# Designs tried in a protein design chat: VH-VL binders against d3rpb9. Part 3

Target 1, 107 residues: d3rpb9
Amino acid sequence: MVNEIDSESLSQRLADTEDVLLVDIRTPAEIAQGMIPDALQLPMHLIPIRMSEIPKDRDVVIYCRSGARSYQACAYLMQQGYGRVLNLRGGIIAWARHGLPIVAPEG
Short names: E, the ipSAE of ESMFold2; O, the ipSAE of OpenDDE; V2, 0.75 times the mean of E and O plus 0.25 times the DockQ between their complexes.

## First folded at step 10 (VH-VL; framework fv_acimtamig)

Design f1 (at its last look DockQ between E and O 0.91; V2 from the best seeds 0.85)
Fold by ESMFold2, look of step 10:
Structure f1 (fold): chain C 107 residues (1-107), chain A 120 residues (1-120), chain B 106 residues (1-106)
Amino acid sequence: as target 1 above (107 residues)
Amino acid sequence: QVQLVQSGAEVKKPGESLKVSCKASGYTFTSYYMHWVRQAPGQGLEWMGIINPSGGSTYYAQKFQGRVTMTRDTSTSTVYMELSSLRSEDTAVYYCARDFYGSGYEGDYWGQGTLVTVSS
Amino acid sequence: SYVLTQPSSVSVAPGQTATISCGGHNIGSYYVHWYQQRPGQSPVLVIYYDSDRPSGIPERFSGSNSGNTATLTISGTQAMDEADYYCYAWDSSTYVFGGGTKLTVL
């Protein structure tokens, strides 16, 4: 069972300055169109070799475009002992539709 | 000009080890992941594992866990793949391949392949 | 233990469109990549991230991925496209190549 969080709840946790790590698993071309501020860029196909970059002792919200690929990534990471991963429901599309911040990956 | 140049063909006996080198040039060696893939004669491609040259971390296909070791030498920009306890079914062309992540629109790059023949 | 299923061969006439399928359960929730391998040569990436084309790959190569099937499409097929084609993905359990499809242009 994958735990999920919606855009409004995530926004509130960030506004409350909670220690939450965001992970963007999309492609570089997708990220170039905009990303959620401060997200770790970790392409989906590299998760097995890069999963040590994901902490097990704090909440981690993983997102993709619509939530489908990030749901699969969360399921895999839970199988690997990552009990605090959350899928962003509706992905960055839902985030953007709520009017929440989107930034360029570089200034 | 990105190039991956592999060591030459080898003939091995069952029970021996093979060690193939892959020398990288034309890019920042530690910025890109490297895969190893093999292909038995007349057969398809088989993924073996991946190494991060920056820190030397690895992830291996379960089939090869315990027999394969991937290492690198950042001073010579070289990745190595060692496969132990060889069997005749390990006869294959072994390829190194640079992962496409971080390359923009270049895709990936493959070495020329190293034929390793395991026979009695 | 995920299997990517490809037809063993596809034949097309020059100028026609070739389609090569790659079947996998819920493969549309992953990224699929495609390799071309001409006889005696190293593989060449022709499509990655489902549908992106590396520089130097002709526009006649395209890819799609949804549901249980990823597809490599080659329009205006030429004799030089005759090769083996492999799909490749991380499927949340392993990195896997499909079994390969021999494209014949005749």
Scores: ipSAE 0.761, ipTM 0.923, lowest interface PAE 1.1, mean pLDDT 93
Fold by OpenDDE, look of step 10:
Structure f1 (fold): chain C 107 residues (1-107), chain A 120 residues (1-120), chain B 106 residues (1-106)
Amino acid sequence: as target 1 above (107 residues)
Amino acid sequence: QVQLVQSGAEVKKPGESLKVSCKASGYTFTSYYMHWVRQAPGQGLEWMGIINPSGGSTYYAQKFQGRVTMTRDTSTSTVYMELSSLRSEDTAVYYCARDFYGSGYEGDYWGQGTLVTVSS
Amino acid sequence: SYVLTQPSSVSVAPGQTATISCGGHNIGSYYVHWYQQRPGQSPVLVIYYDSDRPSGIPERFSGSNSGNTATLTISGTQAMDEADYYCYAWDSSTYVFGGGTKLTVL
């Protein structure tokens, strides 16, 4: 089963520690509308060839729009030996709904 | 203008190897992933693998693991796909296709295809 | 062994709307892309990331993806739209094409 974290818990954790990598697997168009600060942009379809960019020794939170796609991504990564990946429950939609910060991506 | 120009048709015998080239132009070669896809005569599309912009990483379909090798040469802006231990069922048109990631709304681009016929 | 299922053929009269389905278990949890292939030509991307349209692709092309079905819709179908259409997706294991759909414009 994929581990999940909600927006409030993630926000609190990010405030307490820097030892969490955020990975945004959404499309460029979606990201252009706003992203969670400091998230690594890694399109879902490139995960197999870019997963080496995802550390295994840190907690990694993967998110998408609503949490559905990132859930699948987490499942895949778990099968690939990633034991510290978490899915952001509710995705960036939930994040935004809770009034948590969203920034424009770097050009 | 983005162009992917592939090498010419080949005729091979079973057990031999093929190596198709895909020369890219009209864009930043080192910014895009490249896919290889094949299509047997009268059949559908079949994904073979992907190579990253630097050429340092590849991911192949399980069906071709151990038999396919994808490489790229930055100096010539060329991507290569080699398939060994050829069989008759490897007869197909082989395409290189630039991944759409990195292109914004431009989409992807495909080579013209390379027909490889494997027959005794 | 993930399979994307498409109808083998779809026929439409000029000016009418063509709908091509792509079925797959939980396909809505992945991004689906659509390729058009005319006879003797290389495939062309017409929809990517479920519903995004590459530049140069007519607005009559649209896509959607939810649940177990992705759909390519071609409104105001024209003769030039006659082609094979393939759905395509990464399914958390490999990249998979559908079997393809031959669209005939009557």
Scores: ipSAE 0.902, ipTM 0.951, lowest interface PAE 0.5, mean pLDDT 95
ESMFold2 (binder alone), look of step 10: mean pLDDT 93; pTM 0.945

Design f2 (at its last look DockQ between E and O 0.87; V2 from the best seeds 0.00; counts 0 for: pae E 2.1 > 2)
Fold by ESMFold2, look of step 10:
Structure f2 (fold): chain C 107 residues (1-107), chain A 121 residues (1-121), chain B 106 residues (1-106)
Amino acid sequence: as target 1 above (107 residues)
Amino acid sequence: QVQLVQSGAEVKKPGESLKVSCKASGYTFTSYYMHWVRQAPGQGLEWMGIINPSGGSTYYAQKFQGRVTMTRDTSTSTVYMELSSLRSEDTAVYYCARDFYGSGSYEGDYWGQGTLVTVSS
Amino acid sequence: SYVLTQPSSVSVAPGQTATISCGGHNIGSYYVHWYQQRPGQSPVLVIYYDSDRPSGIPERFSGSNSGNTATLTISGTQAMDEADYYCQAWDSSTYVFGGGTKLTVL
């Protein structure tokens, strides 16, 4: 089973300065239109070669547009020994609907 | 103009190894991942693996695990693919291909001209 | 052992629309890329991330992906479009190409 977290819970954990890493697996065109602050940009097709950039000893929240592709990414990472990955339920769409921060990518 | 120029065709015997080079020009070599893909005569494309030329990390297709090694030389902007313990089934055209993702955006795909390797006898 | 299934051949008349399918279990949850390979030439990316078109690729090329099927569509098909077409996806373990589809323009 893929573990999930909703936008409000994630927002609260970030406000409490918990040690959580966010990973955005969306396309460059999607990220150019806005992303969650401080997320690591890791396009889905590069996960196999860039997997070592994801820590196994911290909570990691993976998100995409709606949560569907990030669910698949979480399932894969769990099979690879990443026991602390969580899918953001509803993706950045749900995050935006809760009025939570969206920023431009760096630069 | 981005170019990927591969080494020339080779003829090999079973049990030998091959090493194909792929020299990149026209872009920042370490900013893009490089794939290797092969195509046996009359057959489709088969993915072999990917290398990050920055640092040299690799990820190989399961079929080639233990036989394939991908390396790079950043001073010459060259990627290498070595395949050991060759069999007649390894007869193919071998391609290097630059991943289209770089610097957080699409910047084009490019393929080498291909290297025909024939394994016989 | 994820399999992407393509028809082996598709034939269309010049000016008509060609449709090439790529079947895979739950393929709509992955990104699909499409490559064109003309005889004796290296492959060329024509669609990436399901539906995005690289610079220099004619707008006649489009793509879609949902459910168990991704589709490459070529409208106004021309003789120069005769080629083999391959879909490609990451299947949660490896990169997989479909078996290829030979497009013939009669």
Scores: ipSAE 0.551, ipTM 0.864, lowest interface PAE 2.1, mean pLDDT 91
Fold by OpenDDE, look of step 10:
Structure f2 (fold): chain C 107 residues (1-107), chain A 121 residues (1-121), chain B 106 residues (1-106)
Amino acid sequence: as target 1 above (107 residues)
Amino acid sequence: QVQLVQSGAEVKKPGESLKVSCKASGYTFTSYYMHWVRQAPGQGLEWMGIINPSGGSTYYAQKFQGRVTMTRDTSTSTVYMELSSLRSEDTAVYYCARDFYGSGSYEGDYWGQGTLVTVSS
Amino acid sequence: SYVLTQPSSVSVAPGQTATISCGGHNIGSYYVHWYQQRPGQSPVLVIYYDSDRPSGIPERFSGSNSGNTATLTISGTQAMDEADYYCQAWDSSTYVFGGGTKLTVL
C-alpha cells in the first residue's frame, strides 16, 4: 500500500527540515500554472528511465493535480525498491486550497 | 521542420541482427528522448524502448530485454536500434519516434517514416 | 499485463461526430495519448496528456480520460480522418497501446 502525506503535514515538514525531495509528475502545461517550490519536474511517463534521479535514502513526496496519478507513480517506485516514497494526498489542488505557497516554474 | 529519417528496408535471416538508424534534424537533438516502436504487418503498434537525450540511459520493454540495444550519436544526430537473435515474428516496420517531452517543455511527437525489416529463412 | 481495449471499428458519416473509446482498469490514473495512422503512413500524435492537442492538429480532435475509459472525439468528421487510431498509456512496466480502431468515413 502506498504511503500518503497531507498538505499540512508536508508543509510543516518542509519548514522543519530539508530532507524531503518533492517530485512533480504533472504536465509542463500544468506546471506552468504553478508548482510547489523546489519540486523536481519528472513527467510520469519518464519515471522508468529517470528514476535514478530519485534518491532511495531520503523521503520523497510525489504529487500531481489531485493525487491519483502520483499514487500510481508511488506504487511503481515501491515495486522498484523505493521504500521512502509518499503520495501527496489531494495533490496540488489540496495544497493550494490550504493556502500553501505555489510558485512559477523556472524558465 | 522536425524530421526523422530512417535507414532503408532490410532482409534478414533468423538468428541475425538488425540495426536501424534514425537521423534527426530540425530540433535540438540532445533535448529529447527517442522511442522505438514496431508494427508487424497488419497488426498494431508495439513499444520497444526509450533512450534518453544523452544516450546514457535506456529503458526497454521486458519482451525485448537482452535482445535490444538503443544508442545515439550526438555528432551525427542519429539514434540506433539493434535487435539480435531475429525471428520470423520480428518481421515488422520499425519506427523511431521523438518523445513529446523535451527540456521541460512539450510538443507533439514526430515519427520516422519507418523501416521494414523482413526476417525469413 | 495491462491491456487497453478499443473497438475494432467505428463508422461515421461525413460531418458527424466520431467517438473512439479506450478501456483500461483505472486508466484515468494514467495519461493517455492518441495516435492516428493513415494507410501506408507513420503514426501521428493527435492527443496527448488526455486532452492536449499538438500544434497542427485540428480543434475538432479532443480527448478525455476518467475512471476506466479514455475517449477520443472527432467532431465534424472528414474523409481525411479515415485512419486507424491507437490509444497509449504507461502502466507500471511498459508503454501499452490499444489494439487500434479503424475509423471509416462513409
Scores: ipSAE 0.840, ipTM 0.936, lowest interface PAE 0.6, mean pLDDT 94
ESMFold2 (binder alone), look of step 10: mean pLDDT 91; pTM 0.927

Design f3 (at its last look DockQ between E and O 0.90; V2 from the best seeds 0.00; counts 0 for: pae E 2.03 > 2)
Fold by ESMFold2, look of step 10:
Structure f3 (fold): chain C 107 residues (1-107), chain A 121 residues (1-121), chain B 106 residues (1-106)
Amino acid sequence: as target 1 above (107 residues)
Amino acid sequence: QVQLVQSGAEVKKPGESLKVSCKASGYTFTSYYMHWVRQAPGQGLEWMGIINPSGGSTYYAQKFQGRVTMTRDTSTSTVYMELSSLRSEDTAVYYCARDFYGSGSYEGDYWGQGTLVTVSS
Amino acid sequence: SYVLTQPSSVSVAPGQTATISCGGHNIGSYYVHWYQQRPGQSPVLVIYYDSDRPSGIPERFSGSNSGNTATLTISGTQAMDEADYYCYAWDSSTYVFGGGTKLTVL
């Protein structure tokens, strides 16, 4: 029951300037090597105390390296009433394999 | 130099409340989350809850929901943990521990020295 | 409720490799952190995010996490490594410690 979105669909929604928030739940070391542009950096271990930073009135795409950890994050957030979360299928690995933009983190 | 200094040991009676303080120094107090963890004599570590000192939001372990309250005072850089309706199984060393993540990076974690609270009738 | 299962004790000879397991269903889809606690002391983080080592922790400490098991590995075990070790994770409901493992060196 976790809703998912693939890299090509997400890329199209972003190119069409759709109202979508990206959330990167990976480690600082992984993010230092590159992230999807404009993603909110929200480490997985802090989701319970930081979930109020995730809007309930927008589509939110959550990603990790391969999609496994972000799938669990989506399942938890749905249980907490977040009905508009989507897992990025294949994570940033799949995103990168499609040649999509990877940027340095701001922090 | 990061330091977490906790209040001294206490002896309590069943039905009372305890309140342990944890004074932080050597870093920006509001930039790091604070955990509370306890350890009964001869036993393992037990997570109690976490507070965001910036806004005061909290998240508690289900076991302590309804008995635990975590607060902070940003003017003194101090976090407090209060546990009500004490009983003998609440006898433990209580620790504050700074989360290792801050400001978008790993920043190391630090633990207070622990506060022994003994609950005896 | 989520349980992180650790052996109660592990014993190794000095200079040998110690391994401490932390079992949990699908724990590989979460991040596991490891704390060392020497007698009478506060815990110290030795591994975070499965395998990352904090500054000041010797390189002989390493970690892995896959499937249903996370593992702390201490190579070249020294007498000073004798301590209790706890795995720790957010388990999709709360933060939880494993029951702890007493590492004995000789």
Scores: ipSAE 0.616, ipTM 0.891, lowest interface PAE 2.0, mean pLDDT 92
Fold by OpenDDE, look of step 10:
Structure f3 (fold): chain C 107 residues (1-107), chain A 121 residues (1-121), chain B 106 residues (1-106)
Amino acid sequence: as target 1 above (107 residues)
Amino acid sequence: QVQLVQSGAEVKKPGESLKVSCKASGYTFTSYYMHWVRQAPGQGLEWMGIINPSGGSTYYAQKFQGRVTMTRDTSTSTVYMELSSLRSEDTAVYYCARDFYGSGSYEGDYWGQGTLVTVSS
Amino acid sequence: SYVLTQPSSVSVAPGQTATISCGGHNIGSYYVHWYQQRPGQSPVLVIYYDSDRPSGIPERFSGSNSGNTATLTISGTQAMDEADYYCYAWDSSTYVFGGGTKLTVL
């Protein structure tokens, strides 16, 4: 079973300066509309070949638009030995709905 | 203009190895992943593997694990796919295909013209 | 092994709408891409990330993906659209193509 974290809990952890890596697996077009600050951009289809960029020794929160795709991504990573990955429940939609910060991507 | 130009057709015998090249031009070679896909005569497309921009990482389909090797040469902007222990079932057109994701944006994907490899005794 | 299921063939008259389905368990939780392959040619991406259209691809091409089915829709089908169409996705295990659909324009 994939572990999940809601927007408010994630926001609180980030505010507490916990060492959490955010991973955005959404499309470039979606990201262009706004992203959670400091998230690593990692397209879903490249996860198998780029997962070495995802640490195993810290908490990692993966998110997509609504939480469905990131859930599958988390499931895959768990099968690959990643025990500290969490899915952002509700995705960036829920994040935005809670009025939490969204920024334009760099570049 | 983006171009992927593959090596010419080959005829192989069972047990031999093939090595197809894919020379890229018209874009930043080191910014894109490259896929290899094959298609047996009259059949559908079959994904073989992917190699990252630097060539330092690959991910292969389980079917080809231990038999396929993908490499790339930055100096010549060329990607290679080697398949060993060939069988008659390996007869196919082999394609290189640039991933549509590059440098954090969509740039479209492009395919080589294909390389026919015939494996027969 | 994950399987993407497509109809083997679809036929439409010129000007009509062609619909090609791609079935897969929870395929809506992944991104689906569509490739067009004309006889004797290399595949060409016509839809990516479920519904995005590459530059140069006519607007009559559209895509959707939800639940267990992804769909490629070609409105105002033209003779030049006659080709094989493949859906494609990463399914959290491997990259997989559908079996392909032969679209015939009558």
Scores: ipSAE 0.894, ipTM 0.948, lowest interface PAE 0.5, mean pLDDT 95
ESMFold2 (binder alone), look of step 10: mean pLDDT 94; pTM 0.954

Design f6 (at its last look DockQ between E and O 0.87; V2 from the best seeds 0.00; counts 0 for: grease 19.2 > 18.9)
Fold by ESMFold2, look of step 10:
Structure f6 (fold): chain C 107 residues (1-107), chain A 120 residues (1-120), chain B 106 residues (1-106)
Amino acid sequence: as target 1 above (107 residues)
Amino acid sequence: QVQLVQSGAEVKKPGESLKVSCKASGYTFTSYYMHWVRQAPGQGLEWMGIINPSGGSTYYAQKFQGRVTMTRDTSTSTVYMELSSLRSEDTAVYYCARDFYGSGYEGDYWGQGTLVTVSS
Amino acid sequence: SYVLTQPSSVSVAPGQTATISCGGHNIGSYYVHWYQQRPGQSPVLVIYYDSDRPSGIPERFSGSNSGNTATLTISGTQAMDEADYYCQAWDSDTYVFGGGTKLTVL
């Protein structure tokens, strides 16, 4: 089963300075319009070759626009032994609806 | 201009290995992932794997796991694909292709293809 | 594993609109990319991330992806568009190409 986390819960964990890695699997064009602060930019199609960048010993929240593609990414990673991945329910759309921070991608 | 120039056609016997090279020019070699894709005569495209030239990490299609090795030489901006234990079914045109990620709006680039014929 | 199904061929008259389908269960939850391969040539990316065009690809090429079907659309089809077209997506553990569609412009 894919574990999920909502925007308010994630925001609270970040405010509590918990050690959580965010992963944005969206396209460069989507990311150029804004992303969640400090997220690792890892396009979905490169997950197979870049999954070693995702730690197995930390909580990892994976997000896309609406949560559908990141749900599939989480399912794949769980099959690969990533037991601490979470899908951001509602994706960055839900995050933005809660008024939570959106930043320009880091250069 | 971005160019991917592959090594020439080869004829192999079953049980041998092939090693195709793909020399990149016109861009920063280590900034882009490289795919290998093959196409048997009259058939569709078949993905073989991907390499990150900056560190040499790879991911292979399950069908080729244990038979394929992808490497690179950053000093010559060249990627290599080696396929061992060849069979007649491995007769194909082999392509290298630069991944579109990191290209902005330029898309991808493909080598000219290398025909490898495996004759029993 | 995951299968992408394309029609084997599509025929269109010059100037008309061609549509090429790529079927897969819940394909709308993946990104779909489209490649054109003219006879005797290497493939070239014409649509990526469902609907984006690389620079140099004419605006008459467009893509969509929802539900169980991704679609490549070529409006104002020209003789130079005659080629094989492949869809591609990442599934759970491999990259997969569709079987290809031969577009004929008569």
Scores: ipSAE 0.637, ipTM 0.900, lowest interface PAE 1.8, mean pLDDT 92
Fold by OpenDDE, look of step 10:
Structure f6 (fold): chain C 107 residues (1-107), chain A 120 residues (1-120), chain B 106 residues (1-106)
Amino acid sequence: as target 1 above (107 residues)
Amino acid sequence: QVQLVQSGAEVKKPGESLKVSCKASGYTFTSYYMHWVRQAPGQGLEWMGIINPSGGSTYYAQKFQGRVTMTRDTSTSTVYMELSSLRSEDTAVYYCARDFYGSGYEGDYWGQGTLVTVSS
Amino acid sequence: SYVLTQPSSVSVAPGQTATISCGGHNIGSYYVHWYQQRPGQSPVLVIYYDSDRPSGIPERFSGSNSGNTATLTISGTQAMDEADYYCQAWDSDTYVFGGGTKLTVL
């Protein structure tokens, strides 16, 4: 089963300067509308070839729009030996709904 | 204009190897992943693998692991796909296809296809 | 292995709406892409990421994906739309294509 983290918990961890990598697997069009600060942009379909960019020795939170796609991504990564990946429950929708910061992506 | 131009048709015998080339133009070659997909006569599409922009990383479908090799030459803007230990069931049209993520709203582009016939 | 299921064929009269389904378990949790392949030609991406349309693709092409079914919709179907259509999704370690649907414009 995929481990999940909610928006408030994630926000708290980030505020505590905990070493957590955020991974945004949404489309460029979605990302253009806003993203969670400092997230790595990694499209879902490229995960198999780019997963070496995802560390195994730190917590990794993967998110998408609503949490559905990122859940599948986490499941795959777990099968690939990633034991510290978490799905952001509710995705960026929940994040925004809780008033948490969203920024424009880097050009 | 984006173009992917593939090498010509080939006839091979079982046990031999094929190597198809895909020359890209009209875009920044080193910015896009490239896929290889094949299609047996009268059949559907089958994904073979993907190579990253630099050519330093590849990922192949499990079916072709150990038998396929994808490479790319930045100096000539060409991607290659080699398939060894050919069998009759490897008879197909082989396509290179630019990954759609890098193209954004442009969509992906496909080569014209290369027919490879494997027969005794 | 993940399987995408398409109807083998769909027929539509000119000007009418064509609907091509792509079934898969929980397919709504995956990105689905659609390719058009005319006879003797290479595939062309017509829909990506469920509903995005590449530049150059007519607006009559649209896509949706939810639950267990992704759908390609072609409104105002034209003769030139006669082709094979393939849905595609990424699952685990491979790209998965549907079996393809032959769209005939009557």
Scores: ipSAE 0.532, ipTM 0.869, lowest interface PAE 1.1, mean pLDDT 93
ESMFold2 (binder alone), look of step 10: mean pLDDT 91; pTM 0.921

